# Ledger of designs, part 6: VH-VL binders against q8is19r433to663

Target 1, 231 residues: q8is19r433to663
Amino acid sequence: GSNIIAQQITIIDNEMLMAIPPSQFLHKSFSKESKSPQFHDMVSKFNEWARWTSSEILSKEKLVERVVTLSFFIDLAKSCVELGNYNAANAIVGGLNHSSISRLKLTWERLSTKVTQDYDRLLSLFDLSMNYKNYRDEIKSTKAKIIPYLGLFPKDLIAIEEGNDNFTNNNLINTEKFRLLYQTIKKIQSYQQPLFTFKTSEPIKQYLKNISNGLSEEKDFHSISHKLEPR

## First folded at step 1 (VH-VL)

Design e6 (framework fv_ebronucimab)
Fold by ESMFold2-Fast, scan of step 1:
Structure e6 (fold): chain C 231 residues (1-231), chain A 125 residues (1-125), chain B 111 residues (1-111)
Amino acid sequence: as target 1 above (231 residues)
Amino acid sequence: EVQLVESGGGLVQPGRSLRLSCAASGFTFDDYAMNWVRQAPGKGLEWVSGISWNSGSISYADSVQGRFTISRDNGKNSLYLQMNSLRAEDTALYFCAKDHYYDSSGYYLEAFDIWGQGTMVTVSS
Amino acid sequence: QSELTQPRSVSGSPGQSVTISCTGTSSDVGGYNYVHWYQQHPGKAPKLLISDVSKRPSGVPDRFSGSKSGNTASLTISGLQAEDEADYYCSSYAGSYTLYVFGTGTDVTVL
């Protein structure tokens, strides 16, 4: 079930997070793949989680199978949140919220009320309004080990860099800017800890690591979507 | 101890200017968005303005837009409100209030967990 | 500019329960779970009593509780005590240029 798969996703995400050297968050190194290969490996995997979600749903020509698959990915994202993996959960929600998926009205209409409510809660959690307030409040309130949404780190670091000059009006080094950058880096490092004692399922882990081999390309999603449900 | 202390209030004539200050202590000032809230004598609370931790996001109530300017000095743990073109309707006790954690240049709206005691502004001839 | 609607006053006897409503629109109270409640004693600054609809800050007694249904949030004070005599204000995220909106306020009298 979805809980075992969520556990394997979380093992993979945490291994990738722990592999990122702190230097890849300095001097906007994350903006270039050549300067931040481990960071970009994790970004690529995030994009694969999203594409996998959309691709799997679109691969189901039969309405009943499509409903089951949609329900599965909603449950999977919820399981990831319950395990503290906000990164993969947000990726899956992104795949579910893709316009090629959201337009499949016949599929969405057949979801149970419970699953629909679970999805609405996930959309609320990852709502980008007020700079991801719901998500940030959630992670601040928890004392458990988490894997945070990777995409907010570059955003926060760029905001600090661009919101603050390197020098004060008197051409002195802006110690406040560098203090904020240091605190943000320390916070990132606080998440780079060994994960839970989940049992590794090597077949499932290997499938998830090589998931890109079978995925449809995003450029084809709308064509497939319209063939499945023309209206 | 955590506290906010407002100053700068007083009696001022219509059309004039006044600058309010708020001194923060006991918490990391630059981690939080800050707000000004006012209360006219015998009336309710009205949000006036808010500023993000790094001054990257600033918002005003319609009633003060174009007349008031909020600013902060994180090195001095201080919040300011420059009030121009004052009107009789601006007469109120002005509170500074701390929003919860702010962690980027966006405006982070939360409950106001810490309030100052307020400084009285009276706009009258 | 637009205020959330609260009753002007509510009264009760010691030990009773009183409920204060806070009514807005789908663009504020109904649209978000960012409703907060503040208690203000005469001559004092407001004190945060309830955050995010129903969360009680440390030091706030269990007898204070919050809820929301549609466009109306409610603050309930159970086991009413003399010290609860105060003004109570709700607030909400407004999703507009004016980001915070406060309620009109409710005076609670303990008879």
Scores: ipSAE 0.000, ipTM 0.406, lowest interface PAE 18.3, mean pLDDT 82

Design e7 (framework fv_ebronucimab)
Fold by ESMFold2-Fast, scan of step 1:
Formats: structure tokens, sequence, C-alpha cells
Structure e7 (fold): chain C 231 residues (1-231), chain A 121 residues (1-121), chain B 111 residues (1-111)
């Protein structure tokens, strides 16, 4: 089921999150792969979750199999949110919201009302409006262990760093800027905790770790999409 | 015209094997997924197994998993069901069924007349 | 395998309407718009009557109609006729089984 797969995804994401040294968020180290290999690994995996979602749906030539697969990934994203994995949930939603997938009208119209409502809730949760307000409000309200959307941390750190001077107008160190930067890093560290709630399924975990070996390339998505459902 | 004809049924003892065949005519066989469905005397329909057009995807009902093998030969327009380790509860009329022709669907639009399998000592 | 729940039998007089329900779960009937209906006369193979909740195959009269709400799909036969006396089966795709599931079947009697 989608719940066991969501559990294995969460184990993988948490292991990757735990492996990132805080130094990879300092001095814009995250902008260069050579200076932030563990951060880059997790970003790469986020992109693989999204590509996996789109590729699996596009691999289904038969409409009925495509609808089942689309429904499965919506349920999977919902399960990830329920487990506190906002990172993988957002990646899957990104894959579902890819233009090559969103255009498949015959596929989308065959979803049940409940699944469509679940997708609408996920789109609302990860809506980028007002600097991800809905997502930020959601994670602020929870007390459970979560895996946050990793992509917001570089954005927040860059905004703080470039929006504030290193020195005040009196040529003194801007303690407020550095307080904000290190407070953000400490927040990231607060999410880097072991996960003990799920049992590892090695076959499923290994499949998910090596998922990119069989995926279609993004450059081919639109071509495949138009062959499946021409305009 | 479009037709499916099953064969290979008969009386067989428990623990033995039997192979069913389904001959297709009147449509492009290798464009469609094919299925086996059974019906025990006086009982309802039970899906047994399905196979995609290119044999790339195969699935079985839990009741037959590990005992039955579905296969197809597109060059001969034929579908097969190899039934091993037969049990009394496998006694049924076995139907061959084809997917819908005008859209991809899990609906079965063409059915054969069935072949009777009786597993008894 | 878990099967979809249908009433054992339904009866009506010629010209009346009868409705047959088919109840499943969110992994089958509730999860997808893939509910199909088959008509089976005694001693004969099933015939596809309705596909994808409400679509009629060529040659099926428009007095046969299908609908779905939540985990329950329904087949309605309006203007009931003698030849409608048969067994009716619903079918859905079940994602938890990666296969198909049929209903328990309903015997329609025309009085």
Amino acid sequence: as target 1 above (231 residues)
Amino acid sequence: EVQLVESGGGLVQPGRSLRLSCAASGFTFDDYAMNWVRQAPGKGLEWVSGISWNSGSISYADSVQGRFTISRDNGKNSLYLQMNSLRAEDTALYFCAKDLPWEDSYAFDIWGQGTMVTVSS
Amino acid sequence: QSELTQPRSVSGSPGQSVTISCTGTSSDVGGYNYVHWYQQHPGKAPKLLISDVSKRPSGVPDRFSGSKSGNTASLTISGLQAEDEADYYCQSYDSSLSGYVFGTGTDVTVL
C-alpha cells in the first residue's frame, strides 16, 4: 500500500536530512555542490521523487492504469503529510502539478470526488502564495516530528543574508542579521532527529533509493504526454 | 466477427494439472489485455488472472497465486492458463475475456462461452 | 478476495423501474470511476451492460443506466421487460489487489 511506501520514503528522507552538516547552510555553501554534497544529495532525491511521480504516470499507456497510478500518488502524498514528511509530499505534488501531467484531462476527470478533494487540499497546503503561508502555518501548529520542505531553507537564508548589512551604520557588527541566520540554522538542526516510528522494509527501501535508474527524462515528458492524450 | 473460444477443460483429480486455451478471432489480439474469469456451479463470477497486451504486466487473484500461470502467444492469437496443484474449490466454468475496444478500461466487452473444469476424485 | 456487496435479488413488474446497488470500499468502488455491470442469462456467458459507471456499449438500450455516489454504485433498469430477467454483476478495479473484484450478484425477477 501507499502507507508502507510513505513510511519507507520518510525513513530515506530522514536519513538524508540527518546527514547534512549545519556548515552546509553557512556562507551560501548550499549554492555549490562541491561545498554541500549532503544537501545536494537531498535536493537530488527531492527532484527524483517529483520525476518518479511524473514518469510513473506517463509510463501508463492505458487510461485505466494511468488513473490508478495518478490516484496512488495523490494518496501517497497525503500519507506523507500524515507522517509529517512535508518534503516528499511537496515533491510528489510538484510531479503531479507538472504541465505534462496536469494536461491529461481524460485521466483527471476519472478520479473519484474524494481523491480530487485530497489533491485540492494538497495544492492548497503547498501553495506558494504569501511566501508559503499555508505550509508555514501548518508546520507551526504541529508538535510532532516532521521533515520540512528543504527548499525553503536556502531561500530564507539568502533573504536574510542579502536583505541585511554585515555592519550597522556605526560600523558595528549587525548582531540581528547573524542572530536570524543562526536561529534559522538551529531550527533546521531541531528537525535533524532520529526516526523510530517505522520498521524498515529493505526491498522497498532499496527500490526507492535506486528509483532514478528506470525513470524517463524530464525533457521527454511533454512528448509522451501529447502521445497519450493529444490536444 | 469478434469471438473467443475456450478449450482444455475436463475432469481432473486433485493435485494434478490442466492447461486451458482461448483462441481469439475478429480483432487485433495483441492490442488488448486478456483475462480469465471463473464461475463455480450456481455461484458468482471470480476474476482469476490478467495479462497485458505484451505480457509485461501479469496479475493473479490470491486464491490461485503460485499455482496458476497465465500466458499468451500473440503470433497464434491465443491465451493460456496453466493450472497446477488443482483443488476441489477450483471446480468452475472458466471464461476468457477481453478489454474494451474503444477505450482503456478494466471492463470486459467480449467473453467466450467458457470451458468446464471439474476437480474431483 | 473481498467481493462487492449486492442485494441477493430484486423483483418488479413489466414497465417498472428497479435499482441494484453495488457497495465496496475506497480502494475499489470509492477510489475510481471504474465500475462495470454485466448481465448473465442462465447457461450463457456474461455480457457487458454498462462500463465506467454510466457508459452504454453499442446495442444496449438507454433504459439501462448507471451512477455512483461514494462507495456505492447503482444500476437502474427502467421500463422493465421480460428479457431483463437475469443475474447482474458489478465489477471494479481494486488497487490494493492490483486486480479486479466482482460483486456478489443480483438475481432480477420479472413478475
Scores: ipSAE 0.000, ipTM 0.460, lowest interface PAE 15.5, mean pLDDT 84

Design e8 (framework fv_ebronucimab)
Fold by ESMFold2-Fast, scan of step 1:
Structure e8 (fold): chain C 231 residues (1-231), chain A 123 residues (1-123), chain B 111 residues (1-111)
Amino acid sequence: as target 1 above (231 residues)
Amino acid sequence: EVQLVESGGGLVQPGRSLRLSCAASGFTFDDYAMNWVRQAPGKGLEWVSGISWDSGSISYADSVQGRFTISRDNGKNSLYLQMNSLRAEDTALYFCAKEGYDYVWGSYEFDYWGQGTMVTVSS
Amino acid sequence: QSELTQPRSVSGSPGQSVTISCTGTSSDVGGYNYVHWYQQHPGKAPKLLISDVSKRPSGVPDRFSGSKSGNTASLTISGLQAEDEADYYCSSYAGSNNLYVFGTGTDVTVL
């Protein structure tokens, strides 16, 4: 079961998203952890999802077990997308796309064609080309409740800030810049809704909340990767 | 263990050329952006040039654009800096630096550095 | 290219705290969470000390901490020790073309 794990991840992500005050997106507050602790808690958890993915795969010394684990995380990311959790799905894809994992040629070539196709669809969905066009088109077309990729909001807010002056040519306040910032923040708020009805599995939820306790550090990933599949 | 070893520095006259090399080991070279950073004697750090994993994105500091060319050979785990039309102000220790990675924001930190190779441009 | 502004030197006694500022613009320090600090001992290559404003790499003591407010990032060294005597450089992602900008550097002297 990837579905029950995806449900528990989505409960956790939704709780964190709802806890972020909109003020943490004002005046670039998201750039300083002391001014945006809830935003950075969610960023930290995104990084934990990614590191968990890489660490679990690298923990499998036997090729067969590594293939099974890789396949599991691809299915997990796909399940997250199906539940509307684009944030965790992108985090898991990030972990799969880490160089320590992507270099494991023997592991990747043993995936089923279906799982490989599922991964290719995930890579296309989260492709950053044309300012995340595929992802943006997907979330615009969906009518279901979603958890969007959190990192895209600071990127958009910075682009608005830097593409527009605070003052017009005659030194008056640029009201259009502040209107664009406000609309972006209102969009973020529209995603902060308690609409998931999944049943909590407390043991799984607690494991997922505390996954950092068993994870390898990224600095160790390459040495582990090269021992598993030497050049 | 990540290791970066620079070579190719030396004493050279103004207007001449030098080619620097950086040999990388201990990581998957073709998955990371690489950079050159220099430091003039007794001065601070100055970013010189950067190249993406696939050579698809290349950037130069204004002070060297048109004169320096960064390149990489992923099959040889090597980074290069071709320095043409050298000037006295190019005198510096040249470091090879590897970019790290952040899952949310991307790679922008220099997590590993070589020991540098000294380039002296003097008559 | 433009450089980030740091004080030329900072000094303190063992056990004291010192803070180094790094001031840029909204297009670098103020615009991104990509502020990094490097420690350089004489004759040595720079070593990554703090990444992404406040993150400590493995092996860096918790005496080193980073923060940012607006266009200014700060490195604080608490419990100052003799081995902390070094040059410290901040850096920031600065966007397209001139991708990275370094600070002017700060010499820390332990008296």
Scores: ipSAE 0.013, ipTM 0.450, lowest interface PAE 9.2, mean pLDDT 84

Design e9 (framework fv_ebronucimab)
Fold by ESMFold2-Fast, scan of step 1:
Structure e9 (fold): chain C 231 residues (1-231), chain A 119 residues (1-119), chain B 111 residues (1-111)
Amino acid sequence: as target 1 above (231 residues)
Amino acid sequence: EVQLVESGGGLVQPGRSLRLSCAASGFTFDDYAMNWVRQAPGKGLEWVSGISWNSGYISYADSVQGRFTISRDNGKNSLYLQMNSLRAEDTALYFCAKGGLYEYAFDIWGQGTMVTVSS
Amino acid sequence: QSELTQPRSVSGSPGQSVTISCTGTSSDVGGYDYVHWYQQHPGKAPKLLISDVSKRPSGVPDRFSGSKSGNTASLTISGLQAEDEADYYCSSYAGSYTWYVFGTGTDVTVL
């Protein structure tokens, strides 16, 4: 099932998160892949989770199989949230919300009411409006260990850096700016801990590590989508 | 004085196990990633395994994956390499190497401990 | 797996300049600024000579310099001295699953 796969995804995401040195979040190092390789390895894996989601759905010529696969990925994203893996859950939702997938009306119309409700809850959770308010509120309310959405950290650090001067009007160090940067880095580091006691399935884990093998390129998604459901 | 001292090498028969140790001194051990690098007699350097400062992220070269286990004890300032199912091609001088905090190059190396796998 | 390609040997006379190339792929040397150079004298442990393509650690003479173009990194030793006779290895970050890959090594002879 989806639960064992979500567990293996979470093991992989956590290993990658723990590998990122704090220095890769400093001085906008994350803006250059060559200066932040571990950070961008995790960004690349996030993009692979999304592309894997879209590619698997688009690979199903038969409507029945496409509906089953769509339902599976919605359940997988839900399972990731339940395990505290907001990073992979958001990546999967991104793949499901891709225009090449969202346009497949015949496929979406065949989903059960329960699965549709689960998807609506995921869309609400990861809604980008009001600076990801729903996601941020969810994270604040949980006291369980989590893997946060990685892409939000660069956005927050840039906002702090560019929204605040290094010195006050009196040429004094801006203590508040450096306090905010320090707190943000410390919060990122607080997530870099062993947080799971899941059993590792080496075959599934190895498959998921190398998942880029056989995925369709994003540039081909729309042509495949229109071939499957022309209107 | 900043130094790394390896121990535990020796002559061992194929299929058997050996455990290497690396004692660190002169720096804050739990701030840095640690690595094992080996060099077969007359050959070049080969990265074997690495471990993050908190033991949370570990990786291995394909040639040793499933046979070797890297670990660390931050309270003892020590790095370990448990080597199982040893093969003749594992014969090498094994170096302990410290990664830098910001640069991640191997700025401090031990003198190495020799592992000979022979029947 | 693949090693980074270096020439087996390079030779020069005292006072000359020699350059050692280190060729990889877009997934290691070409993809990251985490290319490092190590010097190894016979019977000794390797010593970090250049980090992050071109950065010189404290205590390394300024006659050692590094650069990178595409998939090839280069180490240049200017004003070659007798004590530079050693083996030189490049290394590069290679990704989250196999962190580092080393070059094949170059033997520098001072004639």
Scores: ipSAE 0.000, ipTM 0.488, lowest interface PAE 13.1, mean pLDDT 85

Design o1 (framework fv_ontamalimab)
Fold by ESMFold2-Fast, scan of step 1:
Structure o1 (fold): chain C 231 residues (1-231), chain A 124 residues (1-124), chain B 112 residues (1-112)
Amino acid sequence: as target 1 above (231 residues)
Amino acid sequence: QVQLVQSGAEVKKPGASVKVSCKASGYTFTSYGINWVRQAPGQGLEWMGWISAYNGNTNYAQKVQGRVTMTADTSTSTAYMDLRSLRSDDTAVYYCARDQYWSGSEYYYGMDVWGQGTTVTVSS
Amino acid sequence: DIVMTQTPLSLSVTPGQPASISCKSSQSLLHSDGKTYLYWYLQKPGQPPQLLIYEVSNRFSGVPDRFSGSGSGTDFTLKISRVEAEDVGIYYCMQSIQLPLTFGQGTKVEIK
């Protein structure tokens, strides 16, 4: 079920997060794959979680199976949040919120009220308004070990780097800029902790590591969507 | 400190309307739904409806459908329940309650935080 | 609507003795996600309800371990291993698998 799969996703994401050297967040190294291979591996996996979500739903030609699959991925995203994996949860929500999926009105209309409420809460949590205020407030209040949404770190580091000069008007080092960069990097490092609470299922873990081998291309999503529901 | 604080007691005549407020603090208001539950004197709990603070979507119990409006003001983190055409059997304590919670490590099911209650008395 | 039926409706318990409350639903509370959407609440005199047990058997934060929930499908039980003075109040079961949310009639627990 969704809880076992969420646990395996979290093991994979945590291993990838711990493998990123702090240097890959310095001097905009994350902007080039050649300078930040581990960071880009995790970004690629985030995109695979999202594409897997959309592809699986679109693979279901029968409405009843499509509803079951949509419900499963909403439950999976919720389970990821429960485990502290905000990264995978946001990726799955991104896949659910893809225009090729969100347009499937017949499918969405047949979800139970409970599942629809769960999805509304996930959308609220990952709402980008006010610089991801809901998400940022959530992670500030939690004491548990988490895997944060990786995509906010490059955004925060670029904002600090470009919003502040390296030197003051007196040609002295801008200590405030470097303090902000240091604090952000230390925050990232605080999340790079091992998770010891889940048992590994090797068959499920291997399937999830290699999911890209069976997925539809994103360029085909809209064509498949309109074939399933022409509305 | 997570709290829901409700408005004070109301006494109304049959046919009047009442608007109860529920002010949230200590959490991200838009990440949770608000349920309204009432309790008539000496009776059990009766669910009246639910509102999403995120998008304003509502669902109302059949018994009050057409007489109730639930709203949420995100600028003040306050939910409201407006009940019209009051009858004597609407006399009850009205509670607001936060729907569900998750923090990334645990998911809490059901209504975990409740307001103190607002007594509404409908008498001629 | 799903009908929730509690038995007994009242209990008088000697301090330190156990208490057991039954809750039956008119249809299964098991969801396709594998979770059972059954909750227990306690309403102490003059106070709003407070969550005791979520998802059949999980104690909410701060709830003493003398409280336990069990059951499956349509039959559920709340047990208090040693009733204390602080446990006096009305206990309600609730389902959230279908709207409207519905509660049992309540079980009043008093000290003898």
Scores: ipSAE 0.000, ipTM 0.474, lowest interface PAE 13.0, mean pLDDT 84

Design o10 (framework fv_ontamalimab)
Fold by ESMFold2-Fast, scan of step 1:
Parts: structure tokens; sequence; C-alpha cells
Structure o10 (fold): chain C 231 residues (1-231), chain A 121 residues (1-121), chain B 112 residues (1-112)
């Protein structure tokens, strides 16, 4: 089940995170793929997790199979959170929250109440309001080893580097720029450690590494969605 | 054990200097900053300044600027606050407190036990 | 400097009764990043201060759920739903949106 798959996803994400040299977060190198290939590999994998989620659900022509698949991905995201993999969990939630999926009312209404509650908690955790405040609060409160959501680091580093006249505390941002920049990079490095001892399932790991082979393209998602549930 | 341990009580004459130490253990010293906060007898909390254990950058409160120097020794994981030209109104308990630099947030999640500095003639 | 003003300065509470402390800032503590940089500390007699609440409403690890924080902009409240003997001490609010860091003058909570 979902626990074994969550473990393999977490092994893959951790290997990719550890492979990113700290220099790829310096001098806005992350903004150019040629300057930050390992960072962009992990970004591509994040997008692949999301696309995989949507594509698998949309591949199910039968309503019953679509409900089972939707429920599976909600459980998978929950398992990722429980393992401390916030990166993959957020990617999966992104795939579930895609408009081509969220519109499938017949599918959603057939979920069990427990699975619906689990999804609501995931949506709350990864709510983007207040710059991901709920997620950031949860990360600060945990003492466990984690894989953080990678996408927030470039945003935080750019904010520190450029300063912003919209900030109400220009003295803190501008005066503390060097300190905050290097401390943020050191915090990223603190996550780049062996975090998990899980048994590797080589067949599952290989499948997940090559998951984009045979997936539907995102541009086709709405067409497929409307064919499955016309209204 | 994660802790900050400060040096012992000091009694100084007006015009003297005092150097208070704050030894960190149980965490990566260079990943956090150290703030200094004092409290005069029966009074509230007053922020004195801050030092980065990573690069040694400091910022001092206006009231003590020119009389205070904060330093950090990464080889011993120890921060220091050196206050010069002591006056009777510098009599206070001096605390060191740890700050994490993430997301521009500055709150003190770990405090030293305090060092009483008495300035009397 | 941002001025932090607490009311009341002292209160005596019978055990098990609620208590409420107000903190007002001279300027908004809401940053453009969406966070509000307001924190609550408790200093028990003879001890250093300890963190209770960070970012207005979040309980720090180990803090009992009888403590809650609320507010926005310039007006903030710390509530204790049922005051216990171990809650005696001086409560301080603090802002960290700009340097220098500033504290309220403190609210002394006593059990009668």
Amino acid sequence: as target 1 above (231 residues)
Amino acid sequence: QVQLVQSGAEVKKPGASVKVSCKASGYTFTSYGINWVRQAPGQGLEWMGWISAYNGNTNYAQKVQGRVTMTADTSTSTAYMDLRSLRSDDTAVYYCARVDYGDYEWYFDLWGQGTTVTVSS
Amino acid sequence: DIVMTQTPLSLSVTPGQPASISCKSSQSLLHSDGYTYLYWYLQKPGQPPQLLIYEVSNRFSGVPDRFSGSGSGTDFTLKISRVEAEDVGIYYCMQSIQLPLTFGQGTKVEIK
C-alpha cells in the first residue's frame, strides 16, 4: 500500500535533496537551470509527482475505480506527511487540487467521511495564504527530521537579497541581509542529511523514478476530465 | 542537553568593566544568534543587542552603543558581552537568549540562567 | 522605537478563574510577508523568561492549551482560561518587526 510507496518517494526525494550543492542557492543560481541543475531536477520531480497524481485519477474511466484512486492519493499524501516528507505531500495535494480533478463532483461525493477529513487537513496544512503560514508553523513545531517543501527557499532567499520597500521593517531586512541570507542557506543544509532508514523496494523505486513515461500531458487534463464527468 | 550557561555574579565599582560569558551546548552554535537582555531590580526587560554566531555581525541598542561590545568564539561555542564605564543604573540581571534566523522571525526559545551584575561604590 | 503598552499592570485571580492581558503596539506588527511579529513570555519568580506564544496565537512546545493568544495589527490579547498556581509570574509581550526589540512593561499575575 500507500505506506510502502510513501517510503520509496521519500528515499527518492531525500537523495535528490542531498545532491543539491549549497552554491545552487547562492547569487540566485536557482533562477537558471544551467546554474542549478540538481535544484531543477528536484523541482521537475515535484511537478512530476503532481502530474502523476492527476494523470492516474483521470486514467480511470469507471467511477468506482476513480474513487479508489482518489482515496489512494489522499492516503499517500497523508503518509508522506507522517514520514516528514512535506515536499512530496504538497506536490500530491497540488495534483489533487488541480481544477481538472476538483471538478469531478461525482468522484468526490463518494469518498468516505474519514478520507474527506484527511484531505481537508492536508488542504489546511498546505494553504498558501500568509505565505504558507500553517506549513511553516508545523515545521517549526516538529523536532523530527524532515524533507521540507523545496519551493519556499528560492522565494525566501530572493526576499532577503533584494530587500523590499513594501516591508514595514526595512531596518531588519536591509541591515540583517548578509546574516539572514547565510543563515537561511545553513538551514537548508541542515535538511540535507540521511533522514530515513527504510527498506528499498527496487521495482517500486525504479517505477517512481521513471514515472513520467506514459503519463497524460497536463494540457489534456481538462479535456479528459470533461469526458469523464461532463458537468 | 540543549542549554546556555552563563558566568557567575559580578560586583564592580563605577567606571569599571564587566565581561559576561554565555556558553552554548547541545546545538550547532553557528546556526543561531545570541541576544542580550537585561533586567534592573524590580523593572522590566530591556534589549541590549545581538550577535550572529555565524559571522560575528552585531547590532546594539542605542542606549548602550559606545559602551558595549559583543563577541562570539566559535571554537568554544561561547558568546560574550563586555560592558564598559559601568554606572549604578547598569545594576541588573543580564540574560543571553538564542534566536533562530529563519523567516525574519526573532523570538527567544532558549535562555541562559542570568548573571547578576551589581555596580556599587 | 515601537512602544508596547500592557494593561492591566497587575491582577489577582482566584484559582480556576480566567485571566486576560492586553498588549497594544504604537505601530502595526503585520509584516508584508503576512506574519504578525508579536510574542508572549512568562517570567516566573527567580527564573529567566520563557516563551509562551509566538506569532500572536501559536503555543510554543509544552505550553498548556489553557493559554491562547489573539489579535491583529496593533491590538493583542493573551488569555488564560483557568489560572493555576504555576501560572504566577510576570507576563511580557514583545515585538520583533523592527529593531530595537521592545517589550511591554509587564503584567504581574498573582493567585489570591
Scores: ipSAE 0.000, ipTM 0.404, lowest interface PAE 18.9, mean pLDDT 83

Design o11 (framework fv_ontamalimab)
Fold by ESMFold2-Fast, scan of step 1:
Structure o11 (fold): chain C 231 residues (1-231), chain A 122 residues (1-122), chain B 112 residues (1-112)
Amino acid sequence: as target 1 above (231 residues)
Amino acid sequence: QVQLVQSGAEVKKPGASVKVSCKASGYTFTSYGINWVRQAPGQGLEWMGWISAYNGNTNYAQKVQGRVTMTADTSTSTAYMDLRSLRSDDTAVYYCARESYDFLTGYGMDVWGQGTTVTVSS
Amino acid sequence: DIVMTQTPLSLSVTPGQPASISCKSSQSLLYSDGKTYLYWYLQKPGQPPQLLIYEVSNRFSGVPDRFSGSGSGTDFTLKISRVEAEDVGIYYCMQGIHLPYTFGQGTKVEIK
């Protein structure tokens, strides 16, 4: 099922999150792979989750199989949210919301109403409006172990760094800027906690670690999409 | 294609205001900041300020502080620079330039608009 | 403000010959993250500036390998191994370590 796969994704994401030293969030180190290899490993994996989602759906030439696969990935994203893995859930939603997938009207119209409602909820949760307000509110209310959408932290850190000078108008250290940077980094560290209750399925975990080997190139997504459902 | 397209040339009298637009296309607008850089006739480049399209945070050069406002409209993927109380020494070509603050895109001002000529005449 | 000083202010080069531009900053551009925030831009006649080199020595996408950047701390150099007609324009160094961002005064490169 989707739950065991979501558990393996969460084990992988958490191992990667735990491996990121705090220094990789300091002084724009995350902007270069050579300065932030563990951070970029997790970013690369986020992109793989999204591409895997789109690629798997587009690999199904038969409409019935495409509907089943689309339903599976919506359920997988929901399972990730339920396990506290907002990072992978957002990646999967990104793959589902890709224009090559969203245009497949014959596939979408055959989804059950429950699955359609689940997808609408996921879109609302990860909606970028009001600076990801829905997502940020959800995260603030949660006390359980979570894996946050990691992409917002570099964006917040860059905005603080670039929107505030290192020195005041009097050439003194800008204490407020460094307080904001410190608080953001402390928040990231608060998420770097071990998982104790998930059962590892080694075959599934190894498949998920190496999914990039079998994925279609993103440049081919629209071409494949139009062959499956013209117009 | 990734592109920044600016509004057309303006001729203003001293004391007037000018609002220059910079329309982005071909990329996720909120993943980049927008810098404004000006160039007086025959002179070098002068940084005027920066705005985050992500959260709207701004930082302005001291020389224009108090008479410049930078905004970004995410619904139209357009950044604006509003410069008030114009003086003859504000005559320049004004450029917008994106700067990546997204961890996936790289670093520095890599894409520039074509420029908007602003002439402040007697 | 960090002051950026370029030398020479102008350069006239025979096609195929090398060119070298110096850039000096009033304070170190090395940040605590180990990166040096020095950039080179080219402004061709009638065009906006275009990025050539970021973080001292990294060529931007599409920039020919005849362009190279080097340096550390406060002293930086842009080299063109074999100048071509398309390389004509004004070259600017820029520091991105502290706001306000500041540019050198520019070096005009022209063909003999």
Scores: ipSAE 0.000, ipTM 0.399, lowest interface PAE 17.5, mean pLDDT 84

